# VHH binders against C-glycoside deglycosidase alpha subunit (carB): the designs that were tried, part 14

Target 1, 368 residues: C-glycoside deglycosidase alpha subunit (carB), of Microbacterium trichothecenolyticum (Aureobacterium trichothecenolyticum) (a0a0m2h8p8)
Amino acid sequence: MTALGTPIQGVTLYSFTRAFHGREYDLEGLIRKTAADGFGPGLEIIGFSSFRGFPAIDDAYAGWFRDLIDEVGLVTTSLAVNADIGIHRDRLLNQDELIEYMTLQIKAAAKLGFPIARVQISIEPDSMEALAPIAEAHGVTLALEVHADQYASHPRILALRDRYEKVGSPFLGFTMDWGATVSGFAPSLIEAYRRRGASEELLGQVVDLWNTYYEQGPPADQADHGQRFGSFIGLAARHGRPDLGIDFGINGTGLFGPARVDDWRTIAPWIKHVHGKFFGIDENGEEPSVPVRDLVKLLVENGYNGAISSEYEGWHWNYWQSPFDIISDEQAVQRSAAEAAGSRMITDLAEARTQLGAWLPNTEGAHA

## First folded at step 5 (VHH)

Design j20 (from c1 with S30R A33V S52Y; framework vhh_podentamig1)
Fold by ESMFold2-Fast, scan of step 5:
Structure j20 (fold): chain B 368 residues (1-368), chain A 117 residues (1-117)
Amino acid sequence: as target 1 above (368 residues)
Amino acid sequence: EVQLVESGGGLVQPGRSLTLSCAASGFTFRSYVYGWYRQAPGKQRELVAAIYGGSTLYADSVKGRFTISRDNAKNSIYLQMNSLRPEDTALYYCAAYEYDSWGYDYWGQGTQVTVSS
């Protein structure tokens, strides 16, 4: 009964971390390149890695940035912010200090023209509740990232959802990360392990072990999660490759989440932004490990009118392929999936700006 | 950015114990795999122990003698070293492995452990 959503096409610059850290592009160059390559109109940027002195943003710099975004024909969507209680060397932040630190980042997002701040998963319901009036005052929606090893129906995520419902603020919600609902171990990573000399027997057993956990569903608790992590380490050791154990464990339990696509329905009304996480495109133009088509269909069916920031994360191991060559292929899958669901992706700048402004809560002060 | 600071090293007799501490700041502590590495002069850096949540990994040379633990409230990682041997003499490094990293990219400056008479 809900009207079909028309998600906005976009990208996160996190996809290009290797190019940025390798000084192939500075921030301006990377923004211009992504606009020219047609990855927009939506643009997500990671605050702490992209802006010198973050979260302190100079007025002149913020003006320059907003002018650049307007010049290249993009719309800012989400600013990735930190929730680290360990930011000081000598001590942990208490709640008041965390709220102050988050407030500075919310102000930075507003100043730079971002209507959404992606909050890290570590923040607690009480802190999100305390931040709601601050988010509203600055016109910035707080979208807590649901990332593997967590998932939509995880007890912690449901506790946050229940608090959001109680608070009733339209400025609280979630960033949906597709890595939480992976349907297979990424073939590009299996190929990376093969290039590191892993045997076909070991590679087959890594895939089999992950598939076993996929059939079982997400881990029941922290102890189960720890046992799964250890099982990948043990598998590598049994094959004389302890050097691969931590990598198997991290990816098998922390990067490739075994939750099912429909699990997202538990929090779908609170999804404010999407990380369109993916790890490769095959010879048929499909993502072999992330069910992009089913994920887009779910968003369309639930009336999602926000942005999907394509997030290529295969760059961590796929040294033989440029991220700039693969984003458009994944975005084509998204557009095809939206059309198959009876809708479409928004790729026009003016339409994206209008819809994002209507989709997010009253932001009268945020985009000035 | 990410800072890791080791402490607790020193000179000890064989058979004695030391506890190394690693204080972490500038990032979300729980989302990392933490490890202790060591490097003796003229040798390669080697992994001694690693921890992620409740799961631990130990090098065969230290298994049963060393214990790695974490205190999430203090953003700290510990290495309890029992029954120390001269072969354990090395500079010990704390390291943090991020989910989206293909190695230990964040390192402390190291703390010296010398086991000798």
Scores: ipSAE 0.013, ipTM 0.387, lowest interface PAE 8.2, mean pLDDT 86

Design j4 (from c1 with S52Y E98K D100G; framework vhh_podentamig1)
Fold by ESMFold2-Fast, scan of step 5:
Structure j4 (fold): chain B 368 residues (1-368), chain A 117 residues (1-117)
Amino acid sequence: as target 1 above (368 residues)
Amino acid sequence: EVQLVESGGGLVQPGRSLTLSCAASGFTFSSYAYGWYRQAPGKQRELVAAIYGGSTLYADSVKGRFTISRDNAKNSIYLQMNSLRPEDTALYYCAAYKYGSWGYDYWGQGTQVTVSS
């Protein structure tokens, strides 16, 4: 019944965090390389890590940035705004302080030409409701990221969805992060553990333990989550490798979400942006732990016309595969999957600009 | 630059309590998971307790006796050890682990806890 979606191909610069913070590239150099390597036309940037003095952005700098994006033939999609409520202070911000802080970041997104702001932390439904008129005033859609240990049918996410429905603002929605719906423990991380001297028996049992939780589905509550976390730590300890315990626990319960692809249907109408999370490419040119083909099919079948920002997060452990070498392989899987679903990915700049402007309410004005 | 500094160890009699402290510096304290590990003579390092956000985890041998906590204002992690036993004798290490960060396991130098008569 719904027309098939034509998602926009893109990338998030988060994929290149190692190169950027290692000073291999400055922001301009990374943007130019991203465009030259064909990872666009969509571009997501992490605000607090990429823009000096964020969220304070000079008018001249914003103009320079917009001119650079136009020159290289990219279109800005999402600005990942600060998740640091509690990091910049010895306490969490109250609602009024949070609204003020988020307002500064929304203004920065508008000034830099981003039509979407990806929001983090447990921002409550009341705060998202209060931010809706501010988002609308600045032409910036707020897309709260759904990532592991959260998932689409998580009680917190459903509470946000229900509030979005009640408020009726087209400026409220979600960023879909594929890490919430992983179908296997990342083989690139298993290989990293092998390089750290983990036995094949231990590695097999880590995979088996994660597969057990995948069959059970997401944890029932915080206590179940804690028990699962502890089971990975206990496994490492039993094999004489307590040095791997917390890493197994964090990745096994926090990075590799065991929710099923179809879980995304609970919030599909509110998806405004997608993080195309992945951790490595295998010898067949596939992502063995993220069901990219099924995820793209779901987006296409649900009429998704926004951007998919490929997000390589394997850079934390996968030193033998450069993100500059493998993002194109992951994007080829996305294009293939969209074609198999009877549609296509948009890779043309003019088409991407036209569709993004039509997909998101009043966001053309965000570049003013 | 990144440092974890343990304190509070010592010689104690069975049944007594000790509080270990771990002071963290050179990074954003709230971005890390923290753990207390111990290594007894001739044994492998064992996880004792871990804290990540509001979630805590304990080894079965210390559940109900030990409590891990953090003080964000002081950038410190604590291990409250009650009802100490001779088998708790070990070098205790504070560890910091950044979620998803393969290269950023940080360890303190350790603090000795000896439980004997």
Scores: ipSAE 0.000, ipTM 0.380, lowest interface PAE 11.6, mean pLDDT 86

Design j6 (from c1 with S52Y S55Y Y104S; framework vhh_podentamig1)
Fold by ESMFold2-Fast, scan of step 5:
Structure j6 (fold): chain B 368 residues (1-368), chain A 117 residues (1-117)
Amino acid sequence: as target 1 above (368 residues)
Amino acid sequence: EVQLVESGGGLVQPGRSLTLSCAASGFTFSSYAYGWYRQAPGKQRELVAAIYGGYTLYADSVKGRFTISRDNAKNSIYLQMNSLRPEDTALYYCAAYEYDSWGSDYWGQGTQVTVSS
């Protein structure tokens, strides 16, 4: 029998994008706020949007940052890095340039004390293979994010898994994003559409259409996905709301993934980090569209000892619920689910540091 | 800032072809969904074609006649319009939708297509 996992409680600052972009908090202020509110001990940060001059990080700044993290009682988990080949104004990066750019970001992660780099889903198996020895040299695990419109058993994800198996590097894996595995159209987004003047008939039909696709499961192929996207566009147009069409399509096919919880078992051994995606909390303190309890149970049963970064992504449309008010509710559901599965979430800093160091290769306190 | 600039519109006779181009700047081109919309005077703006990554969709009125494509190297979206009809006459807009940041549509200024003899 595999020992039950004890996931580490954490948060990603992506949850607070509205507050950060609105300049309510600078990086230091947001870090102090998240620590004070008890969202740690795990902390994930978006590198390219949070650090000026990223990925160029000087020694003095890195020292200041590590000292701040220690002062507030957090442990850095994952740094979200950019695999954007369009970073140059007038040209795209070739593979060698992409590897060089990724290497700079891996070095930045190591310098700032992040044991994981969250890699964007667009990076190819050959690039992940080429980056493995660089990741190992810097002690940074590369965790490619699996989010909607993809899912664990998607052909692209399975191709990456098969390459990871062949390469055999402990520095390659996945970030599990719960948005790939939702069980309902987010009620907070339905409310946002209602506030934008959508009729109750249209809103009911959007929910019904998504539920129809949920029962069918993920699209069979790219053509099926396109037809589903088009069906949301057509629905909006039929109700005289073509202004909502692309929004319905993107969210209905790209944000709310209809894959089932058990689909994650196809890549469970390679999960290095988790985005605890959610879109709102109801009056009972539950997430009505994400099966948090089943997802945590799967992680516990698969021996997951990494961090779960609570990721509130309702901030795109849900202006009436502050992430500072509702992340604690989602984390309470996670703790309850881990306990129901015969385990627990780690919330103690010293225990989190020790376990993360043992869970990931060549991190502080880890012996490969 | 996100900027979309349409080009390629004009006056064309029925049955002929026209290619619209949309040049995008100020953002990571690959991170957006793109669409072509059109609006005739006194009518609502309607979706003509859309592309999200590798997925394409078309309005029933243009299926088999219009093709949307993207060129990531040129940061451009194209609409190839074949077998043009008088009812295709409209102001054509390029749109970009950012799903991961703002949830807001970005629009070009539009390019006029007039199909008449």
Scores: ipSAE 0.013, ipTM 0.431, lowest interface PAE 8.5, mean pLDDT 86

Design j7 (from c1 with S52Y A96R Y104F; framework vhh_podentamig1)
Fold by ESMFold2-Fast, scan of step 5:
Structure j7 (fold): chain B 368 residues (1-368), chain A 117 residues (1-117)
Amino acid sequence: as target 1 above (368 residues)
Amino acid sequence: EVQLVESGGGLVQPGRSLTLSCAASGFTFSSYAYGWYRQAPGKQRELVAAIYGGSTLYADSVKGRFTISRDNAKNSIYLQMNSLRPEDTALYYCARYEYDSWGFDYWGQGTQVTVSS
């Protein structure tokens, strides 16, 4: 009998990419706005897009940042870091160079007060193993993001899980991204395509094609994935809309993962952070394409005490709704789901800070 | 910094072949869709070929003559252009799709292909 989890309510600033990159808010303004709107207490920030000169963070700036977080009543959860081996035009980073690059980012996370670093999906098991003692030395847990077109039982993810089990480090784990387990094509994106002049027949067939793949489950291999992508392009072309083909393919195969909720049970003990990805809220206050209630229930039943960072990704196409209006609706679904599972979401700052420290191993260094 | 840089253009005679290369940097290469576009003087930019993983799409005007491919280890996209015609004369652009609802949102500077006798 495992005690039920009490996940921490939070948000990732990735939800506000349009507002930030459109210069509606600078970083300070966005942090103050998210705190005022009640999206905390947990806060995830994207390191490489939010901090000038990242991963080089000077002491004065880090002190200012930590003071700001304390002032507004938030707690830092996860820093999204870059594992791109293609940062040079003519070559890939070798393992030693990648480890050095990741080490600089781990140090930046510790300096800024983040107990977790979200690592990009491209990193290999050997690199995660090599980074474990560095992560431990700096008090930063490495949580590799599992998102579409990968999923919990994907061969790459299982290879990482098996390496984590062998290494035995509490500083290695996963960031669960709900986009890997979508149960419907996002209605907000169908509406966006309708606004771009797509016919109702084409829109119905896009939904039908994605539902066919959902029934089949995740693609068997890269060839199957490529065939699925091509089928969305072909569908658009057959309806005289080749301009929509790539968009259908990317979203249908790369954003809306057809894996089932129960697939997360394969890695549940290694989940260190959660991206509560969602694409819209309907007239009934529900997310029609992401099974939020079932995902929260799974986390609660598996004793998850980390943060769920709400990640509104509908901003890519939903220009008629503000992310500042829609995140509170999704968070209300999360709270309702936790209560229905016999638990609750933590929304109190002091309780969140205490639980995050207890959940994460050796967090003393992360807030230095 | 996100960057796409095209190379391999030049002056070539009708009926010959040319290979264009697009070198990518500043992001995880294997997770994105890529395309080749071209623009002739006084004409609109048109899609020539696109690739995502192993799936490919070609414009009717080049189907059977051009082949798009990718090399993830080299962070590169290629366009193999066979049986070139004077009508293929254009500035050729590499483009990447980056989670934008409107399609390809990152473009290279272009490489000139001139097919003449």
Scores: ipSAE 0.012, ipTM 0.385, lowest interface PAE 8.4, mean pLDDT 85

Design j8 (from c1 with S52Y D100K G103E; framework vhh_podentamig1)
Fold by ESMFold2-Fast, scan of step 5:
Structure j8 (fold): chain B 368 residues (1-368), chain A 117 residues (1-117)
Amino acid sequence: as target 1 above (368 residues)
Amino acid sequence: EVQLVESGGGLVQPGRSLTLSCAASGFTFSSYAYGWYRQAPGKQRELVAAIYGGSTLYADSVKGRFTISRDNAKNSIYLQMNSLRPEDTALYYCAAYEYKSWEYDYWGQGTQVTVSS
């Protein structure tokens, strides 16, 4: 019998990519704004885009950063790191080079006070196994992100899970990304396509095509996945809008994953962090395309005591919506769902620090 | 930042073949959708072929003549162009699309293909 989980409320700064890259906020300003708006206590940051010189972080800067986090009353959760073997124009990284690159990023995470490194989906089981003792030595949990076009029961994800079981390291796990288990095409994206001149007939057929795939479930194999992608492109072309074809394909197969909520049960014991991905809040205060309530219920029922980083990803197309105005509404849905499941979300800083330190096997966690 | 580098273009006679190559860096190659586009002088850029996972899509004008393929181990995509026609003359672009960033297409510099007698 497992005790009910009490997930920690948080946010990822990826939600504010447009404001950050548009220089509306620098990193300090964005951290202060996030704390002031009540999106914490958990904070996730993207390493390479946020920290100049990453993964090289000097001691003075790391000290300043940790002091800032303490000052504003947040707790660092996950640092997004790169596992891209294509970082050189003329060659791929071999395993030894990838391990060296990952080691520098793990050290940066530890130095900045992040107990988790979010690893990109492309990393292989052998590399995760090789990184386990390095992760342990630095007190940083490696959480490989599961997002669309993959899903919890995907053969690759199950192969990673089976390797984690064999290795037995508590420093290996997954970041659950809710985009893998979407229940509808985002209405805000349909509106964005409407603003680009797409006909109501075309928009209705895009929604209908995605719903057909949702009923069929995840693609049977890579060929089926590609056929689904091509079907979205073909739909746009038949309506005289080939300019929308790849956008339909990418969003329909890559952003809006058709796997069901219960699919997450295959890896639930290995979930170390959550990307609470969402695309909008409707007039009823609900997310119309992501089943937030069912996803939070699953986490609670599986004893999840880690953080949920709310990740507003509607900013890619919804230029009329401020991410600062919508995150609190989605977090209210999360809190309501946890309470309906017989538990609660943690929003208190001291309680969040204590629980995160007990949940993760790291030496940088809070102690009694 | 994503970088795409095209190669293999040139002047070729009608009925001949060319293979275009696109080397990708700065991102996780296998997680992206890829396409070949072309732009003839004074025209808009048009999709020629696309690949995502194991599936391919071709423009009607090139179907049966062109083949798109990928080599994940070499971080590259290819466009094999057979039975070339004068109307295939264009600047050919490699493109990569991340599922999270539909509004920001990643494009190469382009490689010129000229089919003439």
Scores: ipSAE 0.006, ipTM 0.374, lowest interface PAE 9.7, mean pLDDT 85

Design j9 (from c1 with S52Y Y97W W102Y; framework vhh_podentamig1)
Fold by ESMFold2-Fast, scan of step 5:
Structure j9 (fold): chain B 368 residues (1-368), chain A 117 residues (1-117)
Amino acid sequence: as target 1 above (368 residues)
Amino acid sequence: EVQLVESGGGLVQPGRSLTLSCAASGFTFSSYAYGWYRQAPGKQRELVAAIYGGSTLYADSVKGRFTISRDNAKNSIYLQMNSLRPEDTALYYCAAWEYDSYGYDYWGQGTQVTVSS
């Protein structure tokens, strides 16, 4: 029998991308505001968008960053890193170059004090295997993100899981992204389309089309995925709104994954970090499109003691609400769900630090 | 930095063909949706063709004449334009929509296509 998990409350700064790019806050300002607003103790940061010259991190800067985190009372959880093979204008990275690029980012994560690196979904099993000894040498767990249009039982994800089992490294696992298991088209996005002049008939048909795919489950293959994408574009065109077509397709197939909550059981033992993705909170204080309560219950029942980094992604279309006003509402749902499951969320800094250190692999002699 | 660079535009006679190319860099090419838009003088920018995975969408005005394709190994998107008409004269833009980050779109600077004798 697995003991009930006590997940750690946290947030990803990705939630505040508009404030950061709009120059309302620099990195220090966002970190301080995040701590002051009570979104911690866990903190995830996106490496390439937050740190100048990433993945090259100066020693003095790393020391400043660690001191800031300690001062404000947060604990670093995951650093989002790139697996972008298109970084050169004239060619793709080969496997050796990708391993070198990933190694620099793993070193940056260790230097900045992040125990986890979120790896992008495009990285292949052979590359994850090659990176395992590097991850161990630097004390950084590699957590490959599972998000839509992929899902826990996707053949590619299962192939990665099977490779992790074969390799036997405790430094390999997954970042669970709740966007893979959406139970309804986000009402906040429907409202955004309404504000752009979409008819109620069109809006109803977008919801109906997504619900049809939800009942069918995840796409069988890339061709099926492409046909689903095209069906959203065609729907917009039939209503005289081709300007909304690609938007419908991207969100309906790429952001709102139709997999079921229980699908996560296929990889639950390998979950090292969680993106608590959400798109809005309704008048009842619930997330109407993401089954937060069921997802937290699954994590608790599977003994998950890592962090849940709340990730508000409704900011892409919801200009009428501040992301700083909505994160605490979603975190309240998480705490309530954990309590209903017979456990709790960890919100105390000292307890979070202790549990995160015990949850991740033994890093005796861990390196900076 | 995401960059899209269009090429292949120019002056062409009616009934002939042109192939437009869009070279993409600075991101994971296969994780993005792509499209071609055009804008004629004094008119709104319109979608010509789009591709994501194996699915394609075409404007009614070009369906059967234009073909969009992607080459993931070359980080390139192509628009094969057959049976060109004077009405196809426009500035043609390549665009990319980031699959993992909804709401971001990246645009090239455009390439001029002029169909005239």
Scores: ipSAE 0.011, ipTM 0.433, lowest interface PAE 9.3, mean pLDDT 85

